VHH binders against c9jj37. Designs and how they scored, part 32

Target 1, 291 residues: c9jj37
Amino acid sequence: MEPLGLVVHGKAEPFSAALRSLVNNPRYSDVCFVVGQERQEVFAHRCLLACRCNFFQRLLGTEPGPGVPSPVVLSTVPTEAFLAVLEFLYTNSVKLYRHSVLEVLTAAVEYGLEELRELCLQFVVKVLDVDLVCEALQVAVTFGLGQLQERCVAFIEAHSQEALRTRGFLELSAAALLPLLRSDKLCVDEAELVRAARSWARVGAAVLERPVAEVAAPVVKELRLALLAPAELSALEEQNRQEPLIPVEQIVEAWKCHALRRGDEARGAPCRRRRGTLPREHHRFLDLSFK
Short names: E, the ipSAE of ESMFold2; O, the ipSAE of OpenDDE; V2, 0.75 times the mean of E and O plus 0.25 times the DockQ between their complexes.

## First folded at step 18 (VHH; framework vhh_4orz_3)

Design q5 (at its last read DockQ between E and O 0.90; V2 from the best seeds 0.86)
Fold by ESMFold2, fold request of step 23:
Structure q5 (fold): chain B 291 residues (1-291), chain A 122 residues (1-122)
Amino acid sequence: as target 1 above (291 residues)
Amino acid sequence: EVQLVESGGGLVQAGGSLRLFCAASGFTVSDNYMAWLRQAPGKRREWVAFIYSGGSTDYVDSVKDRFTISRDNAKNTVSLQMNSLKPEDTAIYFCAKRGYDWPSGYRVYDHWGQGTQVTVSS
């Protein structure tokens, strides 16, 4: 047998460097994007975008439109994340940083870039810490990234008090907050968790321009008020009159639990202790079961 | 009203040091994400340093170990200590607050200062 041909390779780094030099470079550019809320102009090259990304292939088509060139507006993606996507498309590599990786990940999901998505996920897990975890949880819930979600929830369970004080916690959606409030593994006492939920609801109320009680409604049932002592419930009632958060019927059910001594674990989550629950005298009847 | 005001810029010889300050009003810096970015002549604004609400920090590779971002919660300020300055560090430096854009789900810089000029001579 005779060799029919030989594949030979040039050096990869000079090739990649040449393509990297075209990122946001008007030389030979045939498309301009207006990116993000800053409306930053970003120059790009249709052939590279289309051959590397089906989303851009469909967005840009095969031919430029007739007439005066018009910028393509991408109003939501931050410029830094968009440039990271371009660098990946041009060079098959990109440097990731903890402060921006979630935006690159979001863009990768939205543009259907599976390999970049997986690379970003690996990086997020590698750099996960108390300061990032709630923002990562939100991204995981938004895009249904189950493995990242599980990792984030476990991390928050192990670092509960610190995590619940972060800005990222206050910015969680109700859907992202629910898995945390349902967890028996949180290392935080219920009185503190009620305060955290109120802080969370205040931020959401300001942003969504809705009452605190309306923002809290999807999650507030997960607060386990039966774990609070009677004096704590009384203080909560006073706080609730000043700033409604919890429906009065939920507080009534907690009082009924005290009055009837019905803290059976066979009941739902409202009576179950968490890992961080501080002891109270009435908790002794929460251990009564038919075992 | 959210306002960010930078100060401390100036001319410095290569190898020198400079400290930038960012005075914030209308919000609490320790409850938020803050950053320094810079814009060199003919370039877009690029990220330099970041400080999280919990106090951890990140730096672009070119300034790591030379620059330090910090905050003073009592004064509600963010600072950037810049050591071993190089001519390539010449830029307008901006202080920025990173917010969360709830509709899009992106984290974005939603407030900026006016910038302070740093010039490093060779």
Scores: ipSAE 0.812, ipTM 0.931, lowest interface PAE 1.0, mean pLDDT 90
Fold by OpenDDE, fold request of step 23:
Structure q5 (fold): chain B 291 residues (1-291), chain A 122 residues (1-122)
Amino acid sequence: as target 1 above (291 residues)
Amino acid sequence: EVQLVESGGGLVQAGGSLRLFCAASGFTVSDNYMAWLRQAPGKRREWVAFIYSGGSTDYVDSVKDRFTISRDNAKNTVSLQMNSLKPEDTAIYFCAKRGYDWPSGYRVYDHWGQGTQVTVSS
């Protein structure tokens, strides 16, 4: 039996520091990336990338022709996020910041870096606050990160007033907004939610160069207009005439609820109060319908 | 049209202080993500400070506890108070707006100014 050799380990910190010094170092580099919209040159080492990441193995595996290897263009990933990815690949560690962790997470998912993804997820959960939560929700929805999505929704339910006032909320996709609008646990009044939805749709309309009503169409059905007082509905109608947001038919349905003084059980979720719904006179009729 | 105009840069001695200003037009600062970036000679542009729409802030470690990013909503401006300046802080400083790139799903700096020069002498 050949004597089993004993594996001896050196100090990890000096090793990592040495490798970190190679990140974006043109010295000894054999590949140059052109990164982001700013087209920042980033230098790296093919062998290190290939051994640590299958994505880069595939990307770089084509034997550079006999000539000067052409730069590899990565036009979508921000430079800061890409450098964080390189740091992780080179050192198996990464410094994460609250302002950029979601971009690093996105890159980790795109490059198939499962361990980095998990590290980013842990960090996001740890530092989650009102300013970050909507952006985090978007990433969760985009990549099907179910646990993160649940945590973000729960957080927003508890901090609805503040969350709806963030830029992150305004930049949500319809897919990310829907689970919020479907929630009975939002701590916000329906009138405020309608206003927030309008603001959201306006931002989307400007970005997508589409009418506000078209952008809002997938989500407005989740607004519970029957919870609004008659005066509020009238105000909404007037606003809707000036700037279409909600289908007229949906507003008419809300008026019908008022006229009939009954919450049609058959009409389901549109008449259910949310946690933050402010009491109104006609709500006494809505409560009776659920008993 | 979105515009950012930086000011307040200059020459200071090590240990000194400067306050940079950024005047924004075409959008509301308080409703957006704002940042300060810097580019030293021969180096890449790097992130320095960040302020969220809700008012929370983030800093690169090298400037933590020395720099403070803030905004004046009435004037639609962003500021960077820089204390205990070091020679390594010498750079062109840029005020930047961060936006969401919908096609890629990344948050990116979509607008920045011409920058203001900060020089810290030893």
Scores: ipSAE 0.906, ipTM 0.965, lowest interface PAE 0.5, mean pLDDT 93
ESMFold2, look of step 18: ipSAE 0.799; ipTM 0.928
ESMFold2 (binder alone), look of step 18: mean pLDDT 81; pTM 0.812
OpenDDE, look of step 18: ipSAE 0.848; ipTM 0.941
ESMFold2, look of step 19: ipSAE 0.789; ipTM 0.924
ESMFold2 (binder alone), look of step 19: mean pLDDT 80; pTM 0.807
OpenDDE, look of step 19: ipSAE 0.796; ipTM 0.920
ESMFold2, fold request of step 23: ipSAE 0.792, 0.789; ipTM 0.925, 0.924
ESMFold2 (binder alone), fold request of step 23: mean pLDDT 81, 81, 79; pTM 0.815, 0.816, 0.800
OpenDDE, fold request of step 23: ipSAE 0.898, 0.896; ipTM 0.962, 0.962
ESMFold2, last read: ipSAE 0.772, 0.786, 0.785; ipTM 0.918, 0.923, 0.924
ESMFold2 (binder alone), last read: mean pLDDT 81, 80, 81; pTM 0.812, 0.807, 0.816
OpenDDE, last read: ipSAE 0.903, 0.904, 0.897; ipTM 0.965, 0.965, 0.962

Design q6 (at its last look DockQ between E and O 0.02; V2 from the best seeds 0.00; counts 0 for: pae O 6.0 > 2, unsure alone 63.9 < 65, placed apart)
Fold by ESMFold2, look of step 18:
Structure q6 (fold): chain B 291 residues (1-291), chain A 122 residues (1-122)
Amino acid sequence: as target 1 above (291 residues)
Amino acid sequence: EVQLVESGGGLVQAGGSLRLFCAASGFTVSDNYMAWLRQAPGKRREWVAFIYSGKSTDYADSVKDRFTISRDNAKNTVSLQMNSLKPEDTAIYFCAKRGYDWPSGYRVYDHWGQGTQVTVSS
């Protein structure tokens, strides 16, 4: 059907600027949020939130009256990220920063804002570096963002030494660490990777108030102890006695490879080399198996 | 017990310089993400500068090329060098540690200092 009228458009920038002036502005505001651990008051306008976002439509209802208490408490989202979400809802644009984009992305996922999510993902990829990549990986794993996860893993594979030394690495969940430990492309020698895993588990142990060995249990099978030289395995046993990390059975299996001069695990992960694996004399027999 | 204590605030004329310090205890600044934020009278608290656990830093557009965040690992302090100060930089400046809130999955400022007043006169 041919439209009889003509759609005309005003300039977008002055329209957006006018709406931007209402972000966190008590003028004409009909809802107040208390946001984040700081409990910051944020003023907003129900009509803009509800028409732009199904999450807010459900949270606030169609009627603002006595059935919805004020203020509305959003205790987890950081204030900076929440204000970025509001700016996007009001103006269809927002300036993103490297230090906060992951929080905006998290909020976009939780509030079901697909376009903002995609814009944040594009920005994360553009600004990804050694200092951001592990935090980005954690967000990707938490929300099942497969393309971001693949990008982060690839980046860490290319910059393994530096990435493993970041606070972001130490703060990874077990689920986020597993893809890294499973990778044959990691440019880190196994001895260093064991040390990195111990450092990671110590941080998790302190945060979760659990033993290091319990924190490490979901991931330790991915450590390829057969790649370690006998002196390195001996040192690991001593460290394990003082601060348990790896089940004794796993260490015993690595010793069996040395004693029998066969890598029965050659078809699997325990003796498969990584890109960063430094050569050792015994590696020449790890590809041998029983017939 | 994690604590942050700011110092170094004061009155300075426009175009001048000032250096803020944040003494940290209960954690090491080199192992953590740290930030400076500021709150001008009647305005919300806004981010100013961020330093990652590595060497990377980020700055708000309004202070880029004028302010420098850095850390002194020996003294366990974070500092903010503020040059070419403007009256618009007048605010209470806060030092903050960014932590990871495992239950929510957000990175949040989980510890704050008391703030130090910076006043830039015309």
Scores: ipSAE 0.724, ipTM 0.900, lowest interface PAE 1.5, mean pLDDT 89
Fold by OpenDDE, look of step 18:
Parts: sequence; structure tokens; C-alpha cells
Structure q6 (fold): chain B 291 residues (1-291), chain A 122 residues (1-122)
Amino acid sequence: as target 1 above (291 residues)
Amino acid sequence: EVQLVESGGGLVQAGGSLRLFCAASGFTVSDNYMAWLRQAPGKRREWVAFIYSGKSTDYADSVKDRFTISRDNAKNTVSLQMNSLKPEDTAIYFCAKRGYDWPSGYRVYDHWGQGTQVTVSS
């Protein structure tokens, strides 16, 4: 009779705690990472990393030669995020924080840690607020995280005034900004949105060392200039002369809407009202739809 | 007693070169991670270069391909060769030893020198 073995389980918590104690412990480690912009050394165990993550299996597949092993440089991942990744790999658990969860999420995606990714996504949604949402949106767009993207857009629609004033908004890519500018549900007036877009473009221009107009080109077409009053358009034109942002043709199109008092001929420019669009006199002539 | 003494700083024109030296005592540089840091006026101290072993080095992006950190085991010294110097390289340069803080689990700068002034004129 083959001895029937029965799998029995010990207490999970003491086990996890013991393994956690090995995270960044140089006394027992056989690999050292140099992590983040601060170049922080982080100690780990090759066998544990290799068995838990294919990325590290490939990265660490070569045996260290005799002597002091050369550190493995991971300059793009912040130290805190990396430690969270190690915690997860070692213990199958992780303590997540609002201030670092997006970095952990990014690392999870980059290292192919699907379960950690899901945990991070759940946490992000739970702690989502005005300060975090634009950064979260950027991450979502960057890595094609569709559900997170939708939730972030929805949140921004509900909190548009505050969200547009955050640093995160200014740092959005054009790709991340586009779904916002296309939304009919933004609770912000178009004049304010134009201002926000300008600010966004200015930041981008500085970072990319490109003209403001060039940086803005992919997104400005989504601005609904026809919703602006004549005085506002005039002001915009003047500002545009000083600092080009919007193509002149787009502004001209908006003026045509005013001149023709017909929304139908300006089919090229969205004349749809946003949720936060403030009423203006000429809106009565625009076939404004609200979705 | 662990001591680090920097030397070699001075005034140099943009595009020029300097070589900094760090003399260590009280420990063996070949057995330790060593670093150069710099602090410009009104700015935070920043790392410039690391040497982990005789063969492993790392550099800040701002100095990469211009600066070279090296170790002389016989003299127990660390050097920083600085080429193609720029005005933005103007700072006090510090030699530092990187140790390990066991309670926190982080590597820290546990010793550094008084620094040497490097001034690059435009």
C-alpha cells in the first residue's frame, strides 16, 4: 500500500513574517540590486526571485562569478516600489500605500506580476482622489489598463474643477488628455478648459523643448471654441497672437458659428455642450446636444 | 578612526579637467562601496559617482561619460577624473563611504570628508 500522504498546513502568518524578514537582508542574500535614482542597494535571494517571477529568472539566470557580485542596476524603479515587489514575491502579500501604489503598479506591470497588478488596481480604485487621479490615468493609458482608465475619466468628470488644477493634470500625455477633452461630461466651462489646456501645453513645451502650439496640436482640436462668447474668442485671439496655442483656422471656425447663427455649418467643430458649460447668449442658436 | 580627506579641487575653465582625490584611513577602500557627492550653492547634495568594486561603477546622468571614478587599492584612495567640465559642475565635492544601516536595512553614507571646492568658470 503506497503510503498516502496528507498535506497539512502550518500557520500562514508566522511563515510570511519569517520570509518577510529576508527582504533586503544582506546577511543571507546572494544578489544586490541598485535601485532608483538614489541608487539604493537592495539585497535579495536569486532563487526566490527566479521561482516567483519570470522577469527576474531571465535577469538573474547567470551565476555570479567568484568574488563580490556586481550589483544589478534597476535605475527606473523607485526603491519603495521595489521593496513592495520583493515583499509580494517573498510573502505573497504586500502593504500598499496611496503615495506609492502607482509606482508599485508600474513595477508590477513591467515585471509581469499579474496578481500584484490586480491588487494594485483594486487599491488604486479604492483610494482614488483628486490628487491621484490624473497620475493614475496616465499610468492606465501608458499600460493600456482600460478599466482603470474608465474609472479615472469618470472621476475627473465628476471632479473636473479640482482635477484640472492638479500637478498630475499638467503632466498628462496628449494621449491621456484626449479622452478628457472628448468628454461631454466634464463639469467645467470651456473657457476654463482652454486655460487648463494652455497651462498643460506650456508645461509640456518646457519639458519637451518644443513650441507650445506644437505640443498642443494633437489635443486642441478637441476644444469646443464655438461655445465661447465673442468677447472670449477675441481674448483668445489676442492671447494666441502672443503665444500661439490654437490653429487660427480653428478660431475662425468658431467665429463662423457666431456669424451664421447656425450650428449646422460648423460641423467640423464640436458644438456640443459639456456638463459644466456655462450658458451664453449665442448658445440658443447652436444645436447643442448634451450626452 | 575612519577619515576621508578630499583634494584636487580648484578653479578651472569650462571644458577643462580636474582630478579629485580622496585619501581614506581607518578602513580599506577596496572592501567598501565608495562614492563622490557634490553640493552646489543653494542646492541639495547629490550623488555623482559610485564604485562598488574595482570593476563596477555608476554615474549620475549629468556626469556620465565625462567623469570617471576609480580606486587605488595600494594607496587606499578614490579618485574622480572630471573631464569636459561645465559651469553647472561647480560645487563642493565630497568623498563618502557607503555603509549599511542594519536596523533600517538601507545602505547609507556613514562617513564623508570635508569636501573640496570645484569652480568652473564660463
Scores: ipSAE 0.019, ipTM 0.402, lowest interface PAE 6.0, mean pLDDT 89
ESMFold2 (binder alone), look of step 18: mean pLDDT 79; pTM 0.796

## First folded at step 19 (VHH; framework vhh_4orz_3)

Design r1 (at its last look DockQ between E and O 0.91; V2 from the best seeds 0.74)
Fold by OpenDDE, look of step 19:
Structure r1 (fold): chain B 291 residues (1-291), chain A 122 residues (1-122)
Amino acid sequence: as target 1 above (291 residues)
Amino acid sequence: EVQLVESGGGLVQAGGSLRLFCAASGFTVSDNYMAWLRQAPGKRREWVAFIYSGGSTDYVDSVKDRFTISRDNAKNTVSLQMNSLKPEDTAIYFCAKRGYDWPSGYRTYDHWGQGTQVTVSS
């Protein structure tokens, strides 16, 4: 029996440090990327990228030749995130920061880097706070990261007032906002939630160059207007006349609930309070089941 | 129109301190993500400090515990207090606003000023 060879390992740190020194180093590089909106030049090595990532293998091809445009333009990924990706590919390690981890996560997903994706997810969960959670939710929803989505929703439920005041909240997609508006566990009063939704819709309207009401249309049905007092509904109507946000029919339905002294049975769904719903006199007539 | 104007840069000896200021117009600083970036000669522009709309802060490791980013909501300004300065901190410092690029799904620095020169002598 031929003696089986034994695999022995050198020190990992010096090896990683040496490879790290090649990241964005024009020396010995054979490919240049133009990265981000800033069009930052980033130098790399085709053989390292190709052996570590299928995306880059396909992008760069098997043969160095006139067929691969140089530089390679990657206009969407931020430079910082791209450099983090290179660091990981070169060294199998990466320094992650709270402010950029979601961009790195996004890049990892786009480039098919499963291990980096997992590392980013672990980091996001570890450093999750009020400033990061809405942005994390957006990424989770966008890429179908179910566990992260659940964690983000749970976090926002626990910190609803603070989360709704963040820039991240205002920049949520309708798809990301919906699970929040459907939650019975939000620790916010419905009147405040309506205000937050209006603010959200205004930002979206400006960015998308669409009317506020149109931007809000996918999500406004989740607002539980029947929880509002008559005076609050009247105020909402007045505001809605000045700036349309909510369909008039939805407001009318809320008034019907008041008039009939019953929950929204017509819609087949009970009007449930949220965890943060402030008590009002007419709530005694509503089906306010709370889980 | 969004404008950012940096000030406070200059020449300082190693171990010294500087405070940089950024005056913002056209938007509210407290409602946005703000950062300080720097670019040393022959190097790429890199982030130095970051402040979230909620007030949380991040720092690059090399400046941690030496630099402090803050904002004055009343004046609509962002500041960078730089202590224990080193020659390696020599760079043009930029105040930047970070935005969201909706088509790509990435956050990027969408506005920055002309920068202010910081030179740290040995």
Scores: ipSAE 0.642, ipTM 0.865, lowest interface PAE 1.0, mean pLDDT 91
Fold by ESMFold2, look of step 19:
Order: C-alpha cells, then structure tokens, then sequence
Structure r1 (fold): chain B 291 residues (1-291), chain A 122 residues (1-122)
C-alpha cells in the first residue's frame, strides 16, 4: 500500500521549440536589451532570465517593472553571442559555431553559466584547428581554463609554423604568448620566431600607441638569441636600429656566447634548442661535454 | 581609415546566381577575419559566411554548399559567390571585418559596409 504518484514527462524537443520561439520575441516581453557596439535591440523575458541565471537576476532586480521595459545596455557582448546565451537559458540547448563559440564561452563565464561554459569548452576542443587555436589559448589564459590551455599549447607546438602566422597569434596577450616562447617543443626556428615576435609586437604597438620595444619587453627575454648564427645576429642588430625590439644587452649576451663558446643559464642567455631549431655550426659546442 | 564597400547585388530569379564583392581599404583582408552577414526584411542582421585569416571558412547551415566566401589578396577584396538562390535569401548583405576589443576581450564586428540589396524572386 505505497503512496501513488508518478512524474511523467512530455517530449523535450517540442517544448524547447516552443520556448525557442520566444527568443528575441517582443510577444510577452518585459525587458529590452541594447546589445553590442551595433546597439541591437534584443527582447527578453525576465522570469526566464532570472530563474536560470543569477547574473541576470541581480542585473534586472526582483521587482517587476511597469510593463514597458527600459533598455538595458550590454555594450560589449556581440549580439550573436548574447542570442546564443538567451537560447540556452530558454531551451537548455544551443547550436554552436566555430567563428563565435569563444564569444559565447566568454559570455558564459561572465554570466556565471557553468553548464554552458562546459558545453562551449567541449565544442572548442572538438573543432580546434590552426585558425582557432590562438584565440582559444587567449580565452583559456584570460579565464584560467587549464585543460584548454594545455590542449592549445600542445596543438601549437605540433603546428607551430602555421599557428604563428595567424591573426590570433598576433592578438595574443603577453601572458598567453609567454608559455609558447618558453617551450622547447615549438617547431619553428629561432630566426623565424624573432620575426613572429616583432610582428606580434607591431600589432600591440599600433593598438596601444606605444613603441614596439615597450610592447615586447615582457616577452623578449624568452627569445633564444644564442641559437642565431653571427650573420643572423648582425641582421637583427640592423633591424633593431631601425625598429627597436630587443634590448642591446640581450644581443650582447648572445655575442658573448659565441665568443666564449658556451651558453649558460646563469649568464642569462638561453641556449636550449627547440624541436624546430635549424642546425648551425656553432650549435656543436652547445651539445658537448667538456669534462 | 578602414572602409568596406559592397557591390554586386541585384534582382535574380530563384535558382540563379550572384557574386557579391567587398572592396576593403585601410587594412589587409588576408591579415584579418572577414564575414558576410545579411538582414532580411523585419529580421536582425545574421551571420552568413566567415573567412579566417588563415583561409578556412565557415557557413551558416542554410547556405552551406550553395555559397562560397573567398578573397583576392592582390585586389584586397572579399567575395561571396551565391548559387541556387532561394527567395529566403532576399536581404541586404553586409561585408564586415571582425576586430578584437582589447578592453572587453570580445571579438566583434568593428567595421561594416553600407550593404548591397539582393532580391530573389519566385
């Protein structure tokens, strides 16, 4: 004689489709957002937002408005990413695309949507490629997403030539670039890496209106100039005169490595080769045991 | 200064083809992310096709295998080849550059053309 009662469930897909029809739909809407730099109006429903997301509960408050919603301005998030967030909040599902998933992920982190965050991470890992990986690395570093960061670094180490030529590489922060420059597994020669670092610093210099050398200062010590041949160091000196990138002291330490026939971490001139380091005659004395 | 100018729109019968062009100045298209978006009557501007700086492409499902985004680095242009056009493709088509907003960390469309009208008749 046990108690009776049964929870029954309707089909999820038709239920979700009905709620999806309300995404950005002014019917029954009680809040309007102005989203992104294009200031796109997006209509929404406070009850769905507040019950699904503490960020929106706090942003919109608990008191109902008078029935004519005032615009709530969200000036930074792209409209496509915001609509994806709304679709997830309304239907517990959303279609993700490579070109926008990192913006959806960023919004999910900022709005405290842990499940959407995890779903975006899974999608990023599945679709990761040369064109996405540096942007994904930047997001991972910004939000401390250790597993994504490790996956991105490993990917770049395996595809270094192509990855370092992408726009995403040029847009990395210094904090995201440092793990790459510290890696012995990078499959690129040091002469090319110096050129990549200069290109990276030029982008930052243009945006920040600061000298290239100031933008590069946090990362240039990781360039392993002792690996360059004398002709390459001479060419670097000429480039450095016209557009300073690397402190003269660092170049001097590389020349001392040639003169003294050794690289020494205690002297501050890194000499460890990378997977992509092309052979040069002087590298021979870096491998030898003299005693 | 960055400018984007679209051309190539017009009226076409269903099943027909059009090619849109976007002339860019003030930046190099091959060093950047470029997209085509469209705005149908009464609807919001929606993404259609995307080309990454490294050359890979993505398309919204409704145009996949019918539209092709490409670029001509010598002319500094982006184009959209549209085949097997349907009345549902009727919209103003915009060329856009995706930029990076350093303060917010979002990747957003920061420059737009004025748009070119595409009308597909039944």
Amino acid sequence: as target 1 above (291 residues)
Amino acid sequence: EVQLVESGGGLVQAGGSLRLFCAASGFTVSDNYMAWLRQAPGKRREWVAFIYSGGSTDYVDSVKDRFTISRDNAKNTVSLQMNSLKPEDTAIYFCAKRGYDWPSGYRTYDHWGQGTQVTVSS
Scores: ipSAE 0.733, ipTM 0.902, lowest interface PAE 1.4, mean pLDDT 88
ESMFold2 (binder alone), look of step 19: mean pLDDT 81; pTM 0.812

Design r2 (at its last look DockQ between E and O 0.02; V2 from the best seeds 0.00; counts 0 for: pae O 3.5 > 2, placed apart)
Fold by ESMFold2, look of step 19:
Structure r2 (fold): chain B 291 residues (1-291), chain A 122 residues (1-122)
Amino acid sequence: as target 1 above (291 residues)
Amino acid sequence: EVQLVESGGGLVQAGGSLRLFCAASGFTVSDNYMAWLRQAPGKRREWVAFIYSGGSTDYVDSVKDRFTISRDNAKNTVSLQMNSLKPEDTAIYFCARRGYDWPSGYRVYDHWGQGTQVTVSS
């Protein structure tokens, strides 16, 4: 009998530590990136990037350039997220933090790093809270991450008051906001939801340099104005004259529901109460059909 | 006009404490995400502490349990209480606001101040 070969392993941690020491290290570096709005120089090693990541393999090619290397500009990714990606590529591990994990996840999606993407998703779910949930929802909608989206919507439905007051809520796209406004499970009164929508639209208006009403147009029909009391509708009309948000036709339909003492079931959800809807005297007749 | 002005830096002995302040104007601190970053000699500017608009906080491992980020909404300021200081905490400390860059979809530091020097002697 002859002895068989055996795979033997050295200590994993010293090997990983040695590779980690090369992250952003000019020693043996053959490529330099200029990263993010900070224009941070980041030194890297083509062989590690290309063998671990098809995006970098295509970006960098197979041969170093002649002479002094030119920087490769990556103008959008934040430096912290890019360094996390490099650490993962070099060592197959990286420490994630709640404040930056969504940026690492975004980079992982853009660079086609499926394992890092899944690890980031698992981390996001573990650390999800009121302060993170709307930002996570936006990322989920942007990249079609259905499981994360469902988890975020359910979380917001359970913590609606707090979630609607976060900076992340104000920064949602219209596409991310629509699932929330359509939800009957939202634990917020409609008067407060109208105020939240106006705050949301103001942020978008400032960023896009467009009128509040134009920013709000894709979402305003989801506001259920028939749930408002007459005094609240009157206040809304005055606010709408000063800063238009909601088409006057939508306000008129709400007044019609009050005048006729009937709901408008032809339009589906506009008279349906939400979990958080506070009772008002006229709500008793909103379930009635026109005769 | 958004402005951030840091203060409170100085020289301290190892084991000492120092409190940094960041005065904000042009926006409301409690409606935003705020951070402290630092740049040690020969190193990049790196994140130290973060406070969310809802008030929760995160810290880099090397300062956890020694540093505390907080805010004063009446004065519209962010502060960083630094205890048990070590020589490796020597750096220029920057106050920053994290914003959302709609074109790229990344959250980025969109404003910061000039920085305040902290030097910890052994």
Scores: ipSAE 0.778, ipTM 0.922, lowest interface PAE 1.2, mean pLDDT 89
Fold by OpenDDE, look of step 19:
Structure r2 (fold): chain B 291 residues (1-291), chain A 122 residues (1-122)
Amino acid sequence: as target 1 above (291 residues)
Amino acid sequence: EVQLVESGGGLVQAGGSLRLFCAASGFTVSDNYMAWLRQAPGKRREWVAFIYSGGSTDYVDSVKDRFTISRDNAKNTVSLQMNSLKPEDTAIYFCARRGYDWPSGYRVYDHWGQGTQVTVSS
C-alpha cells in the first residue's frame, strides 16, 4: 500500500513575490524576447513559459543551437501587455489596467491563455465606459467574443450619443459597426446617426485610401432613411451630391415611402424606429412597433 | 568617456548607396547593443537597425533587405550599409548605444552621436 501522503501548502504571497522577481530578469534567463514596435528586450525562462503555455512550448521547443540564442521577435504585442502575460504565467496573478487591458486580452487570446482571457474579460466589463466601449467592441468582434460583444452593444445602446462621439467609434471596422446600426435600441435620432456614419466613413476613407462611398457601402444599408423628414432627405440628397456616401437608390426608396405613405416591409428596408428616434409627422404611416 | 562619432553621410541620388560609420570610444561595441536611428524633418526620431551583442540584427520594415548593420570589432565601429536609397530615407542618422536600465527593466539609449546627414534626391 503506497503510503497516503497529504498535500500541504505554503504561503502563496511570498511564493508569488519570488517568482514575480524573475519576470524580465536577465539573471538566470535563457530566452530574450524582442517585443513591440520599439523592439524592447524582455528576458524570461523557457521552462516556466513552456510549462504554463502551449504557445510558448511550441515556440521555444526547438533546442537553441550551440551559439548565442537569437532573440525571439514578437513585434505585434506591446511591451506592457507582454509583461502582464509574463506576470500571469509566473505568478498566476496579474495587475490589469484600463489603458492596457484590451492589449492584454488580445495577447491572451493569441497565446491561448484561457484563464487570463477570462480575467481580462471580467475586468473589461467592470471598467467599461464611453471611451473604452468601442475599442472593446472591436476586439470582441475581431476575436468572436460573443458575450463581450453583447455587453458592448448594450452599453452603446444606453450611451449612444456619447459613444458616437468617441475616437473609438470612428475607428470601428464595418463588421463592428453593423451590429450597432442594426439595433433598435440606439438612443439616437436617425439624422444624427447618418452624420456619425458619414464621419466614420470619412476617417475610414482616409485610412484606407478609398472613396467615402466605398468604405460606407457595407453599412449604409442599415441606415433607416425612411425615418427622416422630407426636408431632411432633401438636405441629405444635396450633401450626397457633394460627397457621395449613400447609394441614390436607397434615398429613392426613402422617398417612395413618403409618397406611398407606407413602410416597405417586403423589401427588408428597416422602417422601424429606434429608441432615440425623434417623432416626425410621417411616422404615423410607418411601423414603429418594437418587435 | 563614452563617445560616438558618425560619418559617411552625404547627397545621393535615388537608387544609390551610402555606407555610414560609427566610431565608438570608451566602450566595446561587440559587448553592447548598438543601433542606428534616423530623424527626418518634422518627424520623430525612429530606430532603423539594431545589432545585439551576440551579433543578431533587426531592421525596421521600411529598410529591410536594403540596409545592413554590421560591426568591426577590431576597429570598434558600427556600420550601416544603405542600398537602393529612396527620398523617404532622407534624414539625420544617429548611432546609439542601447543600455539596460535595471530599475525599470527597459533598454534605453544612453549615448548618441551628433548624427550625419543623408539626403536622397529624386
Scores: ipSAE 0.043, ipTM 0.566, lowest interface PAE 3.5, mean pLDDT 90
ESMFold2 (binder alone), look of step 19: mean pLDDT 82; pTM 0.820

